# Ledger of designs, part 2: VH-VL binders against Protein FAN (NSMAF)

Target 1, 98 residues: Protein FAN (NSMAF), of Homo sapiens (Human) (q92636r189to286)
Amino acid sequence: NISEKLHMECKAEMVTPLVTNPGHVCITDTNLYFQPLNGYPKPVVQITLQDVRRIYKRRHGLMPLGLEVFCTEDDLCSDIYLKFYEPQDRDDLYFYIA

## First folded at step 5 (VH-VL; framework fv_maftivimab)

Design s20 (from b0 with heavy chain G105D)
Fold by ESMFold2-Fast, scan of step 5:
Structure s20 (fold): chain C 98 residues (1-98), chain A 123 residues (1-123), chain B 106 residues (1-106)
Amino acid sequence: as target 1 above (98 residues)
Amino acid sequence: EVQLVESGGGLVQPGGSLRLSCAASGFTFSSYYMNWVRQAPGKGLEWVSVISGSGDYTYYADSVKGRFTISRDNSKNTLYLQMNSLRAEDTAVYYCAKGYTIEVDDTYEFDYWGQGTMVTVSS
Amino acid sequence: DIQMTQSPSSLSASVGDRVTITCRASQSISDYLNWYQQKPGKAPKLLIYAASSLQSGVPSRFSGSGSGTDFTLTISSLQPEDFATYYCQQDYSYLTFGQGTRLEIK
């Protein structure tokens, strides 16, 4: 959406109980997006920042790479768990969400 | 409350092997990453190895990689360190240290330590 | 690998003094920095985690501050039981300790 101001974008993985999906994370002044890599069967995830209820920093092994975002119980808002490749990218995204 | 008790240290010749044990009590052992940290006589602390609560993930310091193996038995609340091809520079007090759990966010501090067990590698 | 450097390597102080120990990281580690106290012949004890959070049971005279690359541990009014070696430790990428600062009686 061209009316939104892009704050950052980076590579990340979306963690699910069944599989971890590599993709691209983008955050604007209004929305958080996760776009799976071409060929992955998962749809684009869009979360309106106003729907975020809780956000938790998580660790993967010996690096603080995880970010778990919990939404309202709205049918159009799903919780998302992101694993970043660099701690700095995780911290930057956290800054823009929180 | 929380207790960690190391054992298995001793004197060994270069090239020898030792297996250290750490008996844990007072917390849900299987929920925590567990660590070995060592300290050479008169020197500072050096992280050696970590194992995840499930045992599925292990990590090692470069100085010990390929020679040491960390493992755990959650049914016995016991952490192990198998040390092979020991060198004089492995001489140290080895501490068992309680590490990370997903329940406490993303920080990784050592809130409890054992008393340590001395490993001396000498001819 | 992230290198942690402490300053000074040793210092002498008197009971009642304000003591400051510094820790510097070779790259930015945000606030992923912990401080430990070790007395001779004993295991280390956690004092501060996440750069500035006081561990339960630790006296309030201990405080930590800093972010990025530069961190400090402060003891506002030194007590006899505080003479020990102090270590910083980063938990940003793997785990590395500083070389330690020995606090000795003057």
Scores: ipSAE 0.516, ipTM 0.845, lowest interface PAE 1.9, mean pLDDT 89

Design s21 (from b0 with heavy chain G105S)
Fold by ESMFold2-Fast, scan of step 5:
Structure s21 (fold): chain C 98 residues (1-98), chain A 123 residues (1-123), chain B 106 residues (1-106)
Amino acid sequence: as target 1 above (98 residues)
Amino acid sequence: EVQLVESGGGLVQPGGSLRLSCAASGFTFSSYYMNWVRQAPGKGLEWVSVISGSGDYTYYADSVKGRFTISRDNSKNTLYLQMNSLRAEDTAVYYCAKGYTIEVSDTYEFDYWGQGTMVTVSS
Amino acid sequence: DIQMTQSPSSLSASVGDRVTITCRASQSISDYLNWYQQKPGKAPKLLIYAASSLQSGVPSRFSGSGSGTDFTLTISSLQPEDFATYYCQQDYSYLTFGQGTRLEIK
């Protein structure tokens, strides 16, 4: 049995070209999850940590709030761009993944 | 290579207005956040204002909010600071400083500065 | 608003000395700290960014260290051209400078 332990959970927005989706970020010892908060049904985004290939810090205005996570070219792994409300939450996630 | 050249400083009466310009060259101006930083005579550095590369986002120090307006003209590679309702405490050398771009990192250091232009608010 | 405090406000040193200047943030800023040098009548010049990264063209005798709230700028062997005022600056939340440290000849 594969156990999955929660290491961190915080509020964030998922940034896309068309819309920004508020939600929750959860990271475990094996996966990164983003669960959208909006009233329309949307799937949970899941990224297996072993599939992360690049991670880039981004700034929004005068605070380092952004994080882009790039996956392998696996069809089951999608890139994600997260905007946090607090720089500490962004840093905590970055240092855990990196 | 990279150059920032300021102009528009001078002597102005309290309550008056003045517009500073900064002519930029040697880099892709429209890709960078640009800043104004001031220094009162014999005092330290104080950040004044910033504008995003697109011009869509602006931020101000509390001491100048509502009185100063930062703007840019990317077609002319020029940064502006419109200063209204000037006070004696606005007397300072005003520096144009090159700031952030998304292409490098998420840190916000000022790698290039103009020579500064003196603004004196008195009598 | 993050406050930056430098110590000392001024110091006197001789050519060849090792000089250290410290900067303290009112809250943790990770490694989002920059150091600048300013000579009289001149614009500031970037020396160190991201707490410890040496700016291109800056002599290797300059180094930065620290993380969180406490940061240090070190000049390993002071040269005549190093007498100047030094400023730290945080870029974690908005932009705030320390009050400056004047490095004077002894």
Scores: ipSAE 0.473, ipTM 0.844, lowest interface PAE 2.1, mean pLDDT 89

Design s22 (from b0 with heavy chain D106E)
Fold by ESMFold2-Fast, scan of step 5:
Parts: structure tokens; C-alpha cells; sequence
Structure s22 (fold): chain C 98 residues (1-98), chain A 123 residues (1-123), chain B 106 residues (1-106)
């Protein structure tokens, strides 16, 4: 239980090769979290910001809604692909990570 | 280098149909979203339609939804626009424009355009 | 749809003049704005993308600035070949062009 300051939260979808999982994204001064909506059989994703190696902005259709986050190859840190509902939310998250 | 050549324009009666083609060369056609943009005589530019590189996703301006169909043949490096139920207000020069690819970032600028093909809808 | 408003609709200038053209978006589009030049009877040509990035091969006298809702295209010293119609275009949500600004010889 380390003290964290929440910087932002918003709705987003986690994109996987077979399915897209709607949920909620939160970023603090130390961590990025993705929490799937109730009913989706995926665990909460937690990425320590220090483990982020690369981030790429992506388009979905005609809107800049995508963000790929690549972290270290440690077994406890997984790459994540997020699709936002609003471009501003994507840009805000990018600001806090970059 | 990159070239886009439109063809298929002409005079057509209201309610008629016409199919436009755009022959592309000088880039990996199948990797790029491709667009149609039109310009009525003496007027400004209006985006019409786009198709993804795979052809799986298409989008249309409200003014043409249900009447126009965008398609592509990646084996021939050719983009098409099937125009049905044509109206006088569809009279314009139609441009083929190279659009977005996920390989080079997220901006959606039209870096290359064809010379255009004139479509006139008149009795 | 995001609406793009250009001003002025037309502008008269002389070779050597500094020219500015303005584009305003109906909502914030960050820096997702492009500028095009179109000469009579020709296809448009990309000048600037991402509000301020100069396209390869475009003369340095062209520059773009702005973010959010207000954007400007500047030609620092007008040349004879610059008399054309200029269009802004947002690529933030779908694609919308401004109505164009005609740059004419004074």
C-alpha cells in the first residue's frame, strides 16, 4: 500500500488480438491501471510507470484514439493496447506517461 | 515515384450511375487508407469517402451515404468509387488522395493527389 | 462534424508582402490541422501538416502556427507562384476542409 496521487481517469477499451475489453483507465504519479468492466473475465492490469519503455500513438478509423504501451520483458509487466472514446483522454494519458 | 491517375468521369443524367477508378503506383498501395475528395465548380474541397488498406473498413460523408460505394483491388493497385442515384449537386472534379498508414504515425494528411476526373450530372 | 472557418475569403497582395491566413475550428482539435495550396486547374498540394510541420519540398517562406481552435498560415515574402487558393483541413475527428482563401494579385 504505497501512497499514490491520482492524475486522471477515463473510460477506455483494452485491445487484444481476439477481443476488445471495455473498462476504466487510471494513472497516478507511479502507476497505470486498467480495470475491466464487471462481467469481463480479465484481471486488473497494473503497469509501473518506471517499467514503460515505449509508447506509440495510433489511429482507429478516422480518430486518434489508440495508445500502445510497451514495458520491460519482466513476467510481471505486460504490454497493453488501449483504445479511448475521446482523443483528448488519449492525449492526456500520453502526457502523464511521456 | 508516387502517381495517382483517375479515370471514368463524364456526363451522366440525374439518377444515373458512374464508376470512377484511380490507378496507383510508386508506394505499397495495400498499406494505405485511400480517399476520394471532390470539388464542385468554383467551390471548395469536400471529403467524400475513405477505405482502409485491407478494404475491411469504409467511411462516407453524410451527403453520399447509401448512394456511393468505395472499393479497392490491391492486386491491381486500383481504387474505385461506384456512384449511384447521382444528383446535380454531385457535379464536381473527383480527386483520388493517398491517406493514412499505421506505419508512419497518426496524422492524416493527403501527401499525394491525382489530377482529378470531372463528373457532370446534367440533363 | 467539426466546422472549419477560414478568413479572409479572399485577399489581394503584392510580391514581397507578408501574408497571413486564419483558420478557426468549432471545437479544440489540438494540432491536427493541415494546410493545402491549390492553383487553378490543378490538384491541391500539401504544404503543412500537424499545424506547424513543413512538408518536404515546400519553401521555408511558408509556416504554420496555432493549436486548439485558432491557426495561422504565414507566407513571409510572397512570390509570383504563391497566388493560389489555400485550404485548412482538420484530421482530429473525420475530415473537414475550410472554405478556402483566394490569394490574388493586387
Amino acid sequence: as target 1 above (98 residues)
Amino acid sequence: EVQLVESGGGLVQPGGSLRLSCAASGFTFSSYYMNWVRQAPGKGLEWVSVISGSGDYTYYADSVKGRFTISRDNSKNTLYLQMNSLRAEDTAVYYCAKGYTIEVGETYEFDYWGQGTMVTVSS
Amino acid sequence: DIQMTQSPSSLSASVGDRVTITCRASQSISDYLNWYQQKPGKAPKLLIYAASSLQSGVPSRFSGSGSGTDFTLTISSLQPEDFATYYCQQDYSYLTFGQGTRLEIK
Scores: ipSAE 0.386, ipTM 0.812, lowest interface PAE 2.5, mean pLDDT 89

Design s23 (from b0 with heavy chain T107D)
Fold by ESMFold2-Fast, scan of step 5:
Structure s23 (fold): chain C 98 residues (1-98), chain A 123 residues (1-123), chain B 106 residues (1-106)
Amino acid sequence: as target 1 above (98 residues)
Amino acid sequence: EVQLVESGGGLVQPGGSLRLSCAASGFTFSSYYMNWVRQAPGKGLEWVSVISGSGDYTYYADSVKGRFTISRDNSKNTLYLQMNSLRAEDTAVYYCAKGYTIEVGDDYEFDYWGQGTMVTVSS
Amino acid sequence: DIQMTQSPSSLSASVGDRVTITCRASQSISDYLNWYQQKPGKAPKLLIYAASSLQSGVPSRFSGSGSGTDFTLTISSLQPEDFATYYCQQDYSYLTFGQGTRLEIK
């Protein structure tokens, strides 16, 4: 969306209980997006930053690579768990969403 | 009470092999990443290797990669370090250190250490 | 990998002195920094984690500060039992120790 200011984009994986999906994360001044890579059948995940309720930092191996985002209880906001490839990317996203 | 006890250290010739053990008690061993940290006589601390709670993931310092193998037996609450192709520069006290668990946030500090076991590599 | 540099390498001080030890990371590590104390012949002991959090059981005269690349360990009023070697350690990407700072009696 051309009215949104892009702050950051990077590669990440979306973690679910039974499967982990590679993709790209974009954060603007109003929304967080996760775009699955080609071949993944699910649509883009969009979270309005105003609907974010809790954020938890998680570690994977020797790097602080995880970020778990919890939304308000409504039909338009879904919780998401992101695993980054670089700790700096996780920290940058945390800065813009927190 | 958390307790870590190392054993298996000793004198070995260059090119030789040695296996260290660390017996753990007082915590849920299988839930924690476990580490080996060494210290050469009169020198500083050097991280050597880490293994995940499940044993599925291992990481090594560049100085030991390809020569050392970290492993664990969760049924025995025991951590191992198999050291091959030993060099004089591997002479050090080797410490077992309790690391990270998936159940806590994202800090990775060593809150408990063993007493250490001395490895001397000389002819 | 991330290099950790401590200064000074050694320091002489008297009981009652305020002592500061610094640690610098080769790249930003946020607040993923720990401080350890080691006495001769003993295993290291955790003092501070997450740059500024005091470990349970550690005296309040110890404090840590800093973020990003520059960090400081402070002992507000040195006691006889504080003469030891101090190490910083980053846990941001893998695990790297500083070279250590030996605190000696003046």
Scores: ipSAE 0.348, ipTM 0.785, lowest interface PAE 2.9, mean pLDDT 88

Design s24 (from b0 with heavy chain T107V)
Fold by ESMFold2-Fast, scan of step 5:
Parts: structure tokens; sequence; C-alpha cells
Structure s24 (fold): chain C 98 residues (1-98), chain A 123 residues (1-123), chain B 106 residues (1-106)
């Protein structure tokens, strides 16, 4: 009924070269969203799942907590690197993207 | 063609220090996490330490934390383990092991190992 | 710290036998489990990664299975060169090896 079906939501950090920014990630049947905490000087990140070209699982420390998402190189789609707090959350998100 | 060759082992007194080296060849050394794994005589394998490809991140087993320091020189394709405050319990063959995570998901298996170098801590 | 327990600690078998070695994790590790073979005086060799993926160059008689906490390594038809010590290793959180299973000639 509602236009987008929410599959999951969890806490995550968006990793950039100089800083790591906490927020929330959610995935629907059509889009991936990262919603930064208030005060983060970036807008909400929205990636249409059709625009995802590659997904790489990564480690942070010695735990499988990282996920890099690469887009079509379109001006409207940005690559993103997410660090999760729990391996299960990372693997669940990977399931819904792949 | 991938090779790992350890050196620097020997006999040392309790409380002493020793530095191990591992010379790597046949792969882009700076792109891979590198590990030290040890094995006491007649015992099983014990992971000791890991260092990221850049050298910016290091992790240690609790048994060696504060006493051992892992480092690398990417210009020389060499991995090091500085061992201080050595104890009889540190007596083991020390292996250099190549981890790979950068291009193959997040699996952290040791695909190549050196032949080991023996460290004996005894009076 | 995740503990890995192997069973049995030692077993005797004959050439041609089907051999199974078990590994248990103290908590769920999904499929983050690797198997190694070590011959006396030699460095360990990777056999299987991600619980069930055969390393290139390893004979097809070796196979791995399991997920969560219980894992098995199977050798379908034991060869003379397979007498060795086998280790499981989790790479889910830090790195921990099992105590090893020594496979001896009967």
Amino acid sequence: as target 1 above (98 residues)
Amino acid sequence: EVQLVESGGGLVQPGGSLRLSCAASGFTFSSYYMNWVRQAPGKGLEWVSVISGSGDYTYYADSVKGRFTISRDNSKNTLYLQMNSLRAEDTAVYYCAKGYTIEVGDVYEFDYWGQGTMVTVSS
Amino acid sequence: DIQMTQSPSSLSASVGDRVTITCRASQSISDYLNWYQQKPGKAPKLLIYAASSLQSGVPSRFSGSGSGTDFTLTISSLQPEDFATYYCQQDYSYLTFGQGTRLEIK
C-alpha cells in the first residue's frame, strides 16, 4: 500500500576521509537512506538501489562492520561508506541491497 | 610467487628483548594486512598481532598487549615484531602470515605463511 | 573473546577412510570460519575459508560445512599426505584458533 516498503533501520556511522559522522540508515525496496544526526553539515543521503554498481564488505578493527556502496558516477548519486555497530546489521543491509 | 621469510629468532633471557623481521615478496605488500601467529612447542596456534596495510591500525592479543609492538616498512616490504619484557611463556615458533581483506569481501583468512622463526626464552 | 573447541583432539584413520573433524564456537560466528592443515615442522596451509569455500589448489576431497556455532571439515577419501594436524579459526571478532585435531595413521 504505502509507496515504499521499509525493510530495516539501524544506527550507523558514515565514514569520510577526515571524520566519521553518526546517523541512522534505513533501506526500503527502492532506496537506501542515511540520515545524519542534527548538526552534521551534510544533507540526507538518498541512493536509489537501481543506481548501485558495487557493494564491498569491509572490516573495521577485526569485525565485519563496514560496507562501501558505489554508484553509477551520476551527479545525483554519491558513493558512501558505512560503519555499523553490529555485524548482523551490516549483513542484513547487504542482503537487502544485493 | 608469494614468499614470506622470517628472521631474528634466537635464545633470549626472561625480561629481554628481541625483534623479528618478515621479508615479503610477490605481492603489493602495502595493500594487505599482515599478521604474526605463534606456536609453542607441542601446542596449537595463537594469533599475536595484526597491522593494516598503511600501518595506521594495529591490534594485539591480550597476552602480548603492552609488551609487543608490530610495525612495517612498506618501502622495504618488511614486517616487524618488537618483543619486550619476554617471558618463558613467549617461547614459540613465530609465523608471519598474510591476511587479505582489501579485494575479497571481509573474510580474513591467512592465505600465505612464512616458515617461522624460533624464539626461546630461557635462562 | 570467542572460544573455539575442536573434537576430537586426536583420531586414527586408514587410507581411503571418510574423516570428519568438528569445530564449535562459543557464540554465533555466521560463516566466518577457516580451516588449516599443518604438517610436522611446516607452516600451516589454508584449506577452506568462509566455512565452505575451497582454497585454490586444495584437493576436492576436502570440504567444509556449517554455520553459526557448529562446523565440520570432511575428507571424503583419506590419502597418505593428509596425515597432519587440522585447525579451525574464527575471524568474526578478532582471531581465535581451535586447539587442533591430530589425524594419525591407524
Scores: ipSAE 0.250, ipTM 0.767, lowest interface PAE 3.5, mean pLDDT 87

Design s25 (from b0 with heavy chain T107Y)
Fold by ESMFold2-Fast, scan of step 5:
Structure s25 (fold): chain C 98 residues (1-98), chain A 123 residues (1-123), chain B 106 residues (1-106)
Amino acid sequence: as target 1 above (98 residues)
Amino acid sequence: EVQLVESGGGLVQPGGSLRLSCAASGFTFSSYYMNWVRQAPGKGLEWVSVISGSGDYTYYADSVKGRFTISRDNSKNTLYLQMNSLRAEDTAVYYCAKGYTIEVGDYYEFDYWGQGTMVTVSS
Amino acid sequence: DIQMTQSPSSLSASVGDRVTITCRASQSISDYLNWYQQKPGKAPKLLIYAASSLQSGVPSRFSGSGSGTDFTLTISSLQPEDFATYYCQQDYSYLTFGQGTRLEIK
């Protein structure tokens, strides 16, 4: 954590089959994090950037706000689907990972 | 194969109401966002409204918010636009346009358009 | 909202000419730009999507380029059926069209 350099932090929602959970996305030089808002039952998601296998851009209505991240290690690394509030935030994260 | 046919246009007085319909065929209607786009005589294109495939999400241009209502009947493959409190500046050809589907990609292009139906608001 | 400005508003050209139409966005839209052709009395037709992707069935003389704020539609060798009005449209944040460029016979 301490040795990681923060590159970007923004608000986002984690999309799941039943609900969408608001929280914060942080990306460092080594990891992608999603931290849900306090009071939500979902755990903090941590993805090592080296384990990212594929990223898909997704659209939500009138804006390209979605980003789906798939890990190489399905059982050890959680796949995540993020919905951003601004297209620029989604694009900044995409360009950094890609 | 893909066809969109608008109907319901005509002459209405300011303050009046009109309901437009768009009959769709040749694609899985319920999977696509559907749009209304209008064009005033001699002017450019203006996006008016969109509805999601499920009908759960709708969005409107600021110029029509509170006056127009977009809806759909997936069992009839038909898109609707209910226009209330019509103004002279609503005079335009109204096009039905096929939009985005959650099944493919991130881009939102209008790949198919209907022939349009003319709405004239005049006293 | 994102404003789209086309240039020129109209131009005259002859069959066989290379013609270029430009479109500028008020903010960066990456490659979320489409081009449409509209002939008098008819509905618009999609030519180019994602800034540079040619729509199926559209002649190869049409091409699109650009990213960010500046975009170009090029017709490499103008044909009689190409005289029409051309519109750009951004799909990055909501949906807005340029004002159109009318391509007329010289």
Scores: ipSAE 0.426, ipTM 0.805, lowest interface PAE 2.2, mean pLDDT 88

Design s26 (from b0 with heavy chain Y108W)
Fold by ESMFold2-Fast, scan of step 5:
Structure s26 (fold): chain C 98 residues (1-98), chain A 123 residues (1-123), chain B 106 residues (1-106)
Amino acid sequence: as target 1 above (98 residues)
Amino acid sequence: EVQLVESGGGLVQPGGSLRLSCAASGFTFSSYYMNWVRQAPGKGLEWVSVISGSGDYTYYADSVKGRFTISRDNSKNTLYLQMNSLRAEDTAVYYCAKGYTIEVGDTWEFDYWGQGTMVTVSS
Amino acid sequence: DIQMTQSPSSLSASVGDRVTITCRASQSISDYLNWYQQKPGKAPKLLIYAASSLQSGVPSRFSGSGSGTDFTLTISSLQPEDFATYYCQQDYSYLTFGQGTRLEIK
């Protein structure tokens, strides 16, 4: 079927070396999406799940809130680093990707 | 071989100050969060404070906030704990403990500890 | 704050016994639970991290299990050098230790 099934959606921040972008993350049976908050010039990030090669759990402060996702080397897709507000949301996303 | 050696403990009167040091060797000190953990005589372990590898982020147990300051000098591979306004309940052995680094995932276990230094707050 | 409660507070056992120590968290901590051994006059030593991972150099008679709120440390066949105090520690939100379990010779 041509429609994607949404598994979860939550608030998160996309972490980069220079700036942290608040937004929303959602995961379907085929794709991971990050949508920055309205008015931000960065485009929506889309990662096809079959292109994910490595996932690293990360800590922010004293809580396990980070998730770093690495795509294939020959893809035009960029790696993404997400910071969640709830550890459960981070763990749920990890479950759907892994 | 990883080594952590604490120093600076001693007897101090209530309201006094003391500075503890921890000399680290055998690992890339600046890559690790470093911790202070204390243990009162005959009691259990209590986490006191942590500092990031860069020194930019510090966190404290509620019992010591506003009185203790954690710091580090990465050029000397040394961790410090400045203790002010000391109280009788601060009497404990203070341990330096090697903590988190992003290289090993997201758990915060203490794989190496120093021998401890005794701080006694009494008149 | 997350509170960690160990049971029992003290336990007497004989060499060769199977010993189980339990640790309960006041809220779910997934598998962010570590176990330490402390002998009198010495610093603690890491035994188990991430609830069930054995630290390098620790004898295989030690094992950890559990997730969420209930955790156990098991010593399959107690040896003379195992008489010590054992502590659990959560590293989910800040860092909190249990009160300790004293393992004494029977």
Scores: ipSAE 0.503, ipTM 0.850, lowest interface PAE 2.0, mean pLDDT 89

Design s27 (from b0 with heavy chain Y108F)
Fold by ESMFold2-Fast, scan of step 5:
Structure s27 (fold): chain C 98 residues (1-98), chain A 123 residues (1-123), chain B 106 residues (1-106)
Amino acid sequence: as target 1 above (98 residues)
Amino acid sequence: EVQLVESGGGLVQPGGSLRLSCAASGFTFSSYYMNWVRQAPGKGLEWVSVISGSGDYTYYADSVKGRFTISRDNSKNTLYLQMNSLRAEDTAVYYCAKGYTIEVGDTFEFDYWGQGTMVTVSS
Amino acid sequence: DIQMTQSPSSLSASVGDRVTITCRASQSISDYLNWYQQKPGKAPKLLIYAASSLQSGVPSRFSGSGSGTDFTLTISSLQPEDFATYYCQQDYSYLTFGQGTRLEIK
């Protein structure tokens, strides 16, 4: 979508109960995207920022690397749990959403 | 309500070993990371080690890595620190401190501490 | 690891004084900074977490501020029970304490 302005992109992992998927996070004026690396069995995740209802900072071991995003109760809007490689990337994403 | 009680301190010779215990009560022990912090006589606080609630993850300060082992028994609400190859500079009061849980977000402050147990490494 | 430096190492003050203690991190730690109070012969007690959040049960005369690398603990009107050693601690990457600041009666 050419009308969207990219604000940030970075590497991250999408955490699920059964598997952790490495990939790439992008945030624009209107959407949050997670694209899994080639060969991983997950589709691209798209969350409209208007649908985000709650965001929680999480910790992994001794570093603040996690971000859990909750969206509307619409069945087409999926909650996502992201683990970043750098705390600064996690905080930058948090600032755009919050 | 929350109580942490350390035991096992004492006098030990350089190169010796000692095992410390911390008995916890008043909270869901298995949900919290637990820490050991030490303080040499007249000196400041030094973080030593931490263990996750499950016991699956452990981390150590560089000064003790390879010599100390942190462990826990969640069925007994007890935290342990096995100290091997002890040196004079390990002489300190050792405190047990309650740490992080996933239920409160992402900060790792120590909200409760035990009274401490004294370890003296001397010939 | 991240080094924490406190200043001053000691200070003398009188009851009723406004006291300021500072803490500097060797790299940016955002607001992942805690302050503890320790009285002689006792375990430390948490005062402030997340740089500026007052721990439940701690008197409102204690406050924390700062972000990034520079942090301050302020006691607005010193009371007799406040004479103690104060420690900062970063919880951004692993856990490290400052060397401590001894607050003595003048």
Scores: ipSAE 0.534, ipTM 0.849, lowest interface PAE 1.5, mean pLDDT 89

Design s28 (from b0 with heavy chain E109Y)
Fold by ESMFold2-Fast, scan of step 5:
Structure s28 (fold): chain C 98 residues (1-98), chain A 123 residues (1-123), chain B 106 residues (1-106)
Amino acid sequence: as target 1 above (98 residues)
Amino acid sequence: EVQLVESGGGLVQPGGSLRLSCAASGFTFSSYYMNWVRQAPGKGLEWVSVISGSGDYTYYADSVKGRFTISRDNSKNTLYLQMNSLRAEDTAVYYCAKGYTIEVGDTYYFDYWGQGTMVTVSS
Amino acid sequence: DIQMTQSPSSLSASVGDRVTITCRASQSISDYLNWYQQKPGKAPKLLIYAASSLQSGVPSRFSGSGSGTDFTLTISSLQPEDFATYYCQQDYSYLTFGQGTRLEIK
């Protein structure tokens, strides 16, 4: 929504048990978005920041690139696991949510 | 009661090969990253290589890439470092070091170290 | 690789002194900075992780601070057993150590 204030946008991958899908992460004052790139069958993933219950920093190899976001609600709520290309991008997103 | 015991060090000629072992006990070996860190006489610490708990991920310092191979045998709780094409500048005490990462917060540090084993490359 | 530079490379101090060792990263590493102590002939020992978290069993006279590129390790009142070499280490992008700071008796 146009009334939302954009705080950050960067490249990331959405991690699932079977595949990782490249895309873009966008965070506003109200929502976290993940927009999948070419070939991904799903639409934009949206998480309302008020529904975020827990966030876990994750390490991939020797870099702190992962961020797992847990929602409070099980109805229509989907947890998301993001892998960033740069540790700085992961940390910037973490500090906006925390 | 975590213990890491290195072995296999010794004197070797330039161009030679040597295999180091690290016997681990007191923790669930297969759940942790394991590392080799070396220290040349009178010099500082230099990270050499890492292997994930499963063994599926390995990474090496540029100075040893292509010459050294890290591996592990989780059934024996043993970490290995195969060193080939050894050079005088590889002379160092080699430490086995256990990686630790907090599942929440994801810091990575060496919580336990072995006593080290000396590798001398000279003719 | 991220370069870690310690200052000073060596210093002399007396028991009871306040000692500060600094560590500078070539790029921002947030708080992904650890400190180790190494006594002659022994393996290193972890003192501090995540820039400021004291490892269990480490005396409270040791403290760490800083974020981004500039970090400090402080020993508030130096004891005889603290004469050693101290290393910083970043865990932000792979693993690199500083060159070490040798703390000598004055």
Scores: ipSAE 0.502, ipTM 0.845, lowest interface PAE 1.9, mean pLDDT 89

Design s29 (from b0 with heavy chain E109A Y112I)
Fold by ESMFold2-Fast, scan of step 5:
Structure s29 (fold): chain C 98 residues (1-98), chain A 123 residues (1-123), chain B 106 residues (1-106)
Amino acid sequence: as target 1 above (98 residues)
Amino acid sequence: EVQLVESGGGLVQPGGSLRLSCAASGFTFSSYYMNWVRQAPGKGLEWVSVISGSGDYTYYADSVKGRFTISRDNSKNTLYLQMNSLRAEDTAVYYCAKGYTIEVGDTYAFDIWGQGTMVTVSS
Amino acid sequence: DIQMTQSPSSLSASVGDRVTITCRASQSISDYLNWYQQKPGKAPKLLIYAASSLQSGVPSRFSGSGSGTDFTLTISSLQPEDFATYYCQQDYSYLTFGQGTRLEIK
C-alpha cells in the first residue's frame, strides 16, 4: 500500500511447530509483514500493528534471535514466531513495535 | 524455596569417569535451561554445558566436547553431567546453575546456583 | 568464542570508596552482559543482568553500565561485605566469563 511507510526490512525465519521457513520481515507504520521464501504455501503473513497485543523476546539456541508476536483473538490475525539471523535486527523490530 | 544441590564429586584417576547429579526443588524444573559451570582451584569461572528444558538441545564448551554429556530427568527434577576421559585440567568445583529467563529481556544469566561439588583428577 | 577481559585483575580499596571494575568483549555483544559476586568458599551470586539491570535483592550501591564492547560495574560506597571476586559474563553468543577481579581490603 502506497500509504504505508517502510521503517525496516531484514531477513528472518518464521518458526512453526512442524517447519521453519526462511523469508523477509518488513515493518511499516501500520503493518508487520513476513514474506516467505522457498515455496512456502502461504504467500504473505500480515499483522496490523493495532492488533498486536504482546511481543516477547526469545532465545533461539544460545543466541537472542527469537521474537514472538501475539495478536488479537481474531481468526483473521495469526500469532507468529520469528527467528532472526542477527540479534540487532530482532532488537530493532522489538523496540519499534513495543 | 528454590534450591539446587550437587552430588557425585570425588577423586578419580586420569582417564576415568564420574557422573555428577544436581537435585532441583522449588521451581518448575522442566521450564528452564540448566547449566554446569566449573571453577578450578584458585581460578575463575568456566561455563561447561547447557541443556534445554525439554532436553532436546545441548551445548558444550570446546574444552569438554566429546568427553562430557549433559542430561536431565524431568520426572526426578535432576540434572546430570557424565564426565569421561577425565584429565588433570578438569579438576574443579562443579556448580549446577539455573538459567534466568526474563519475559521482556531474554537474559541468559544464572540466577540460582548450587553449593558445588569438588572433582579431583589425580593419580 | 567471545573472549571477556576484566581490568584490573585485583584492586585494593577502603570502606566508603567508589569502586569501578571494567570488562571488555572481543566483539560487540550489545547489552548481553551479566555481573556476579563470589565470596570465598561460596557459589557466585547474580548482581546485574542485561548490562544495567539490578537483580532483585541486590543493594542499590551496585550499578552497571556500557554496551557493545566496554562495560563497567560500579560500587558507589564500598561496604565490608563487598570484598569479593567479581566476574562478568556475556550471553550474546554461547556463554563466557571474564577472568575475575578480586576486590581486597586496603
Scores: ipSAE 0.246, ipTM 0.766, lowest interface PAE 3.2, mean pLDDT 87

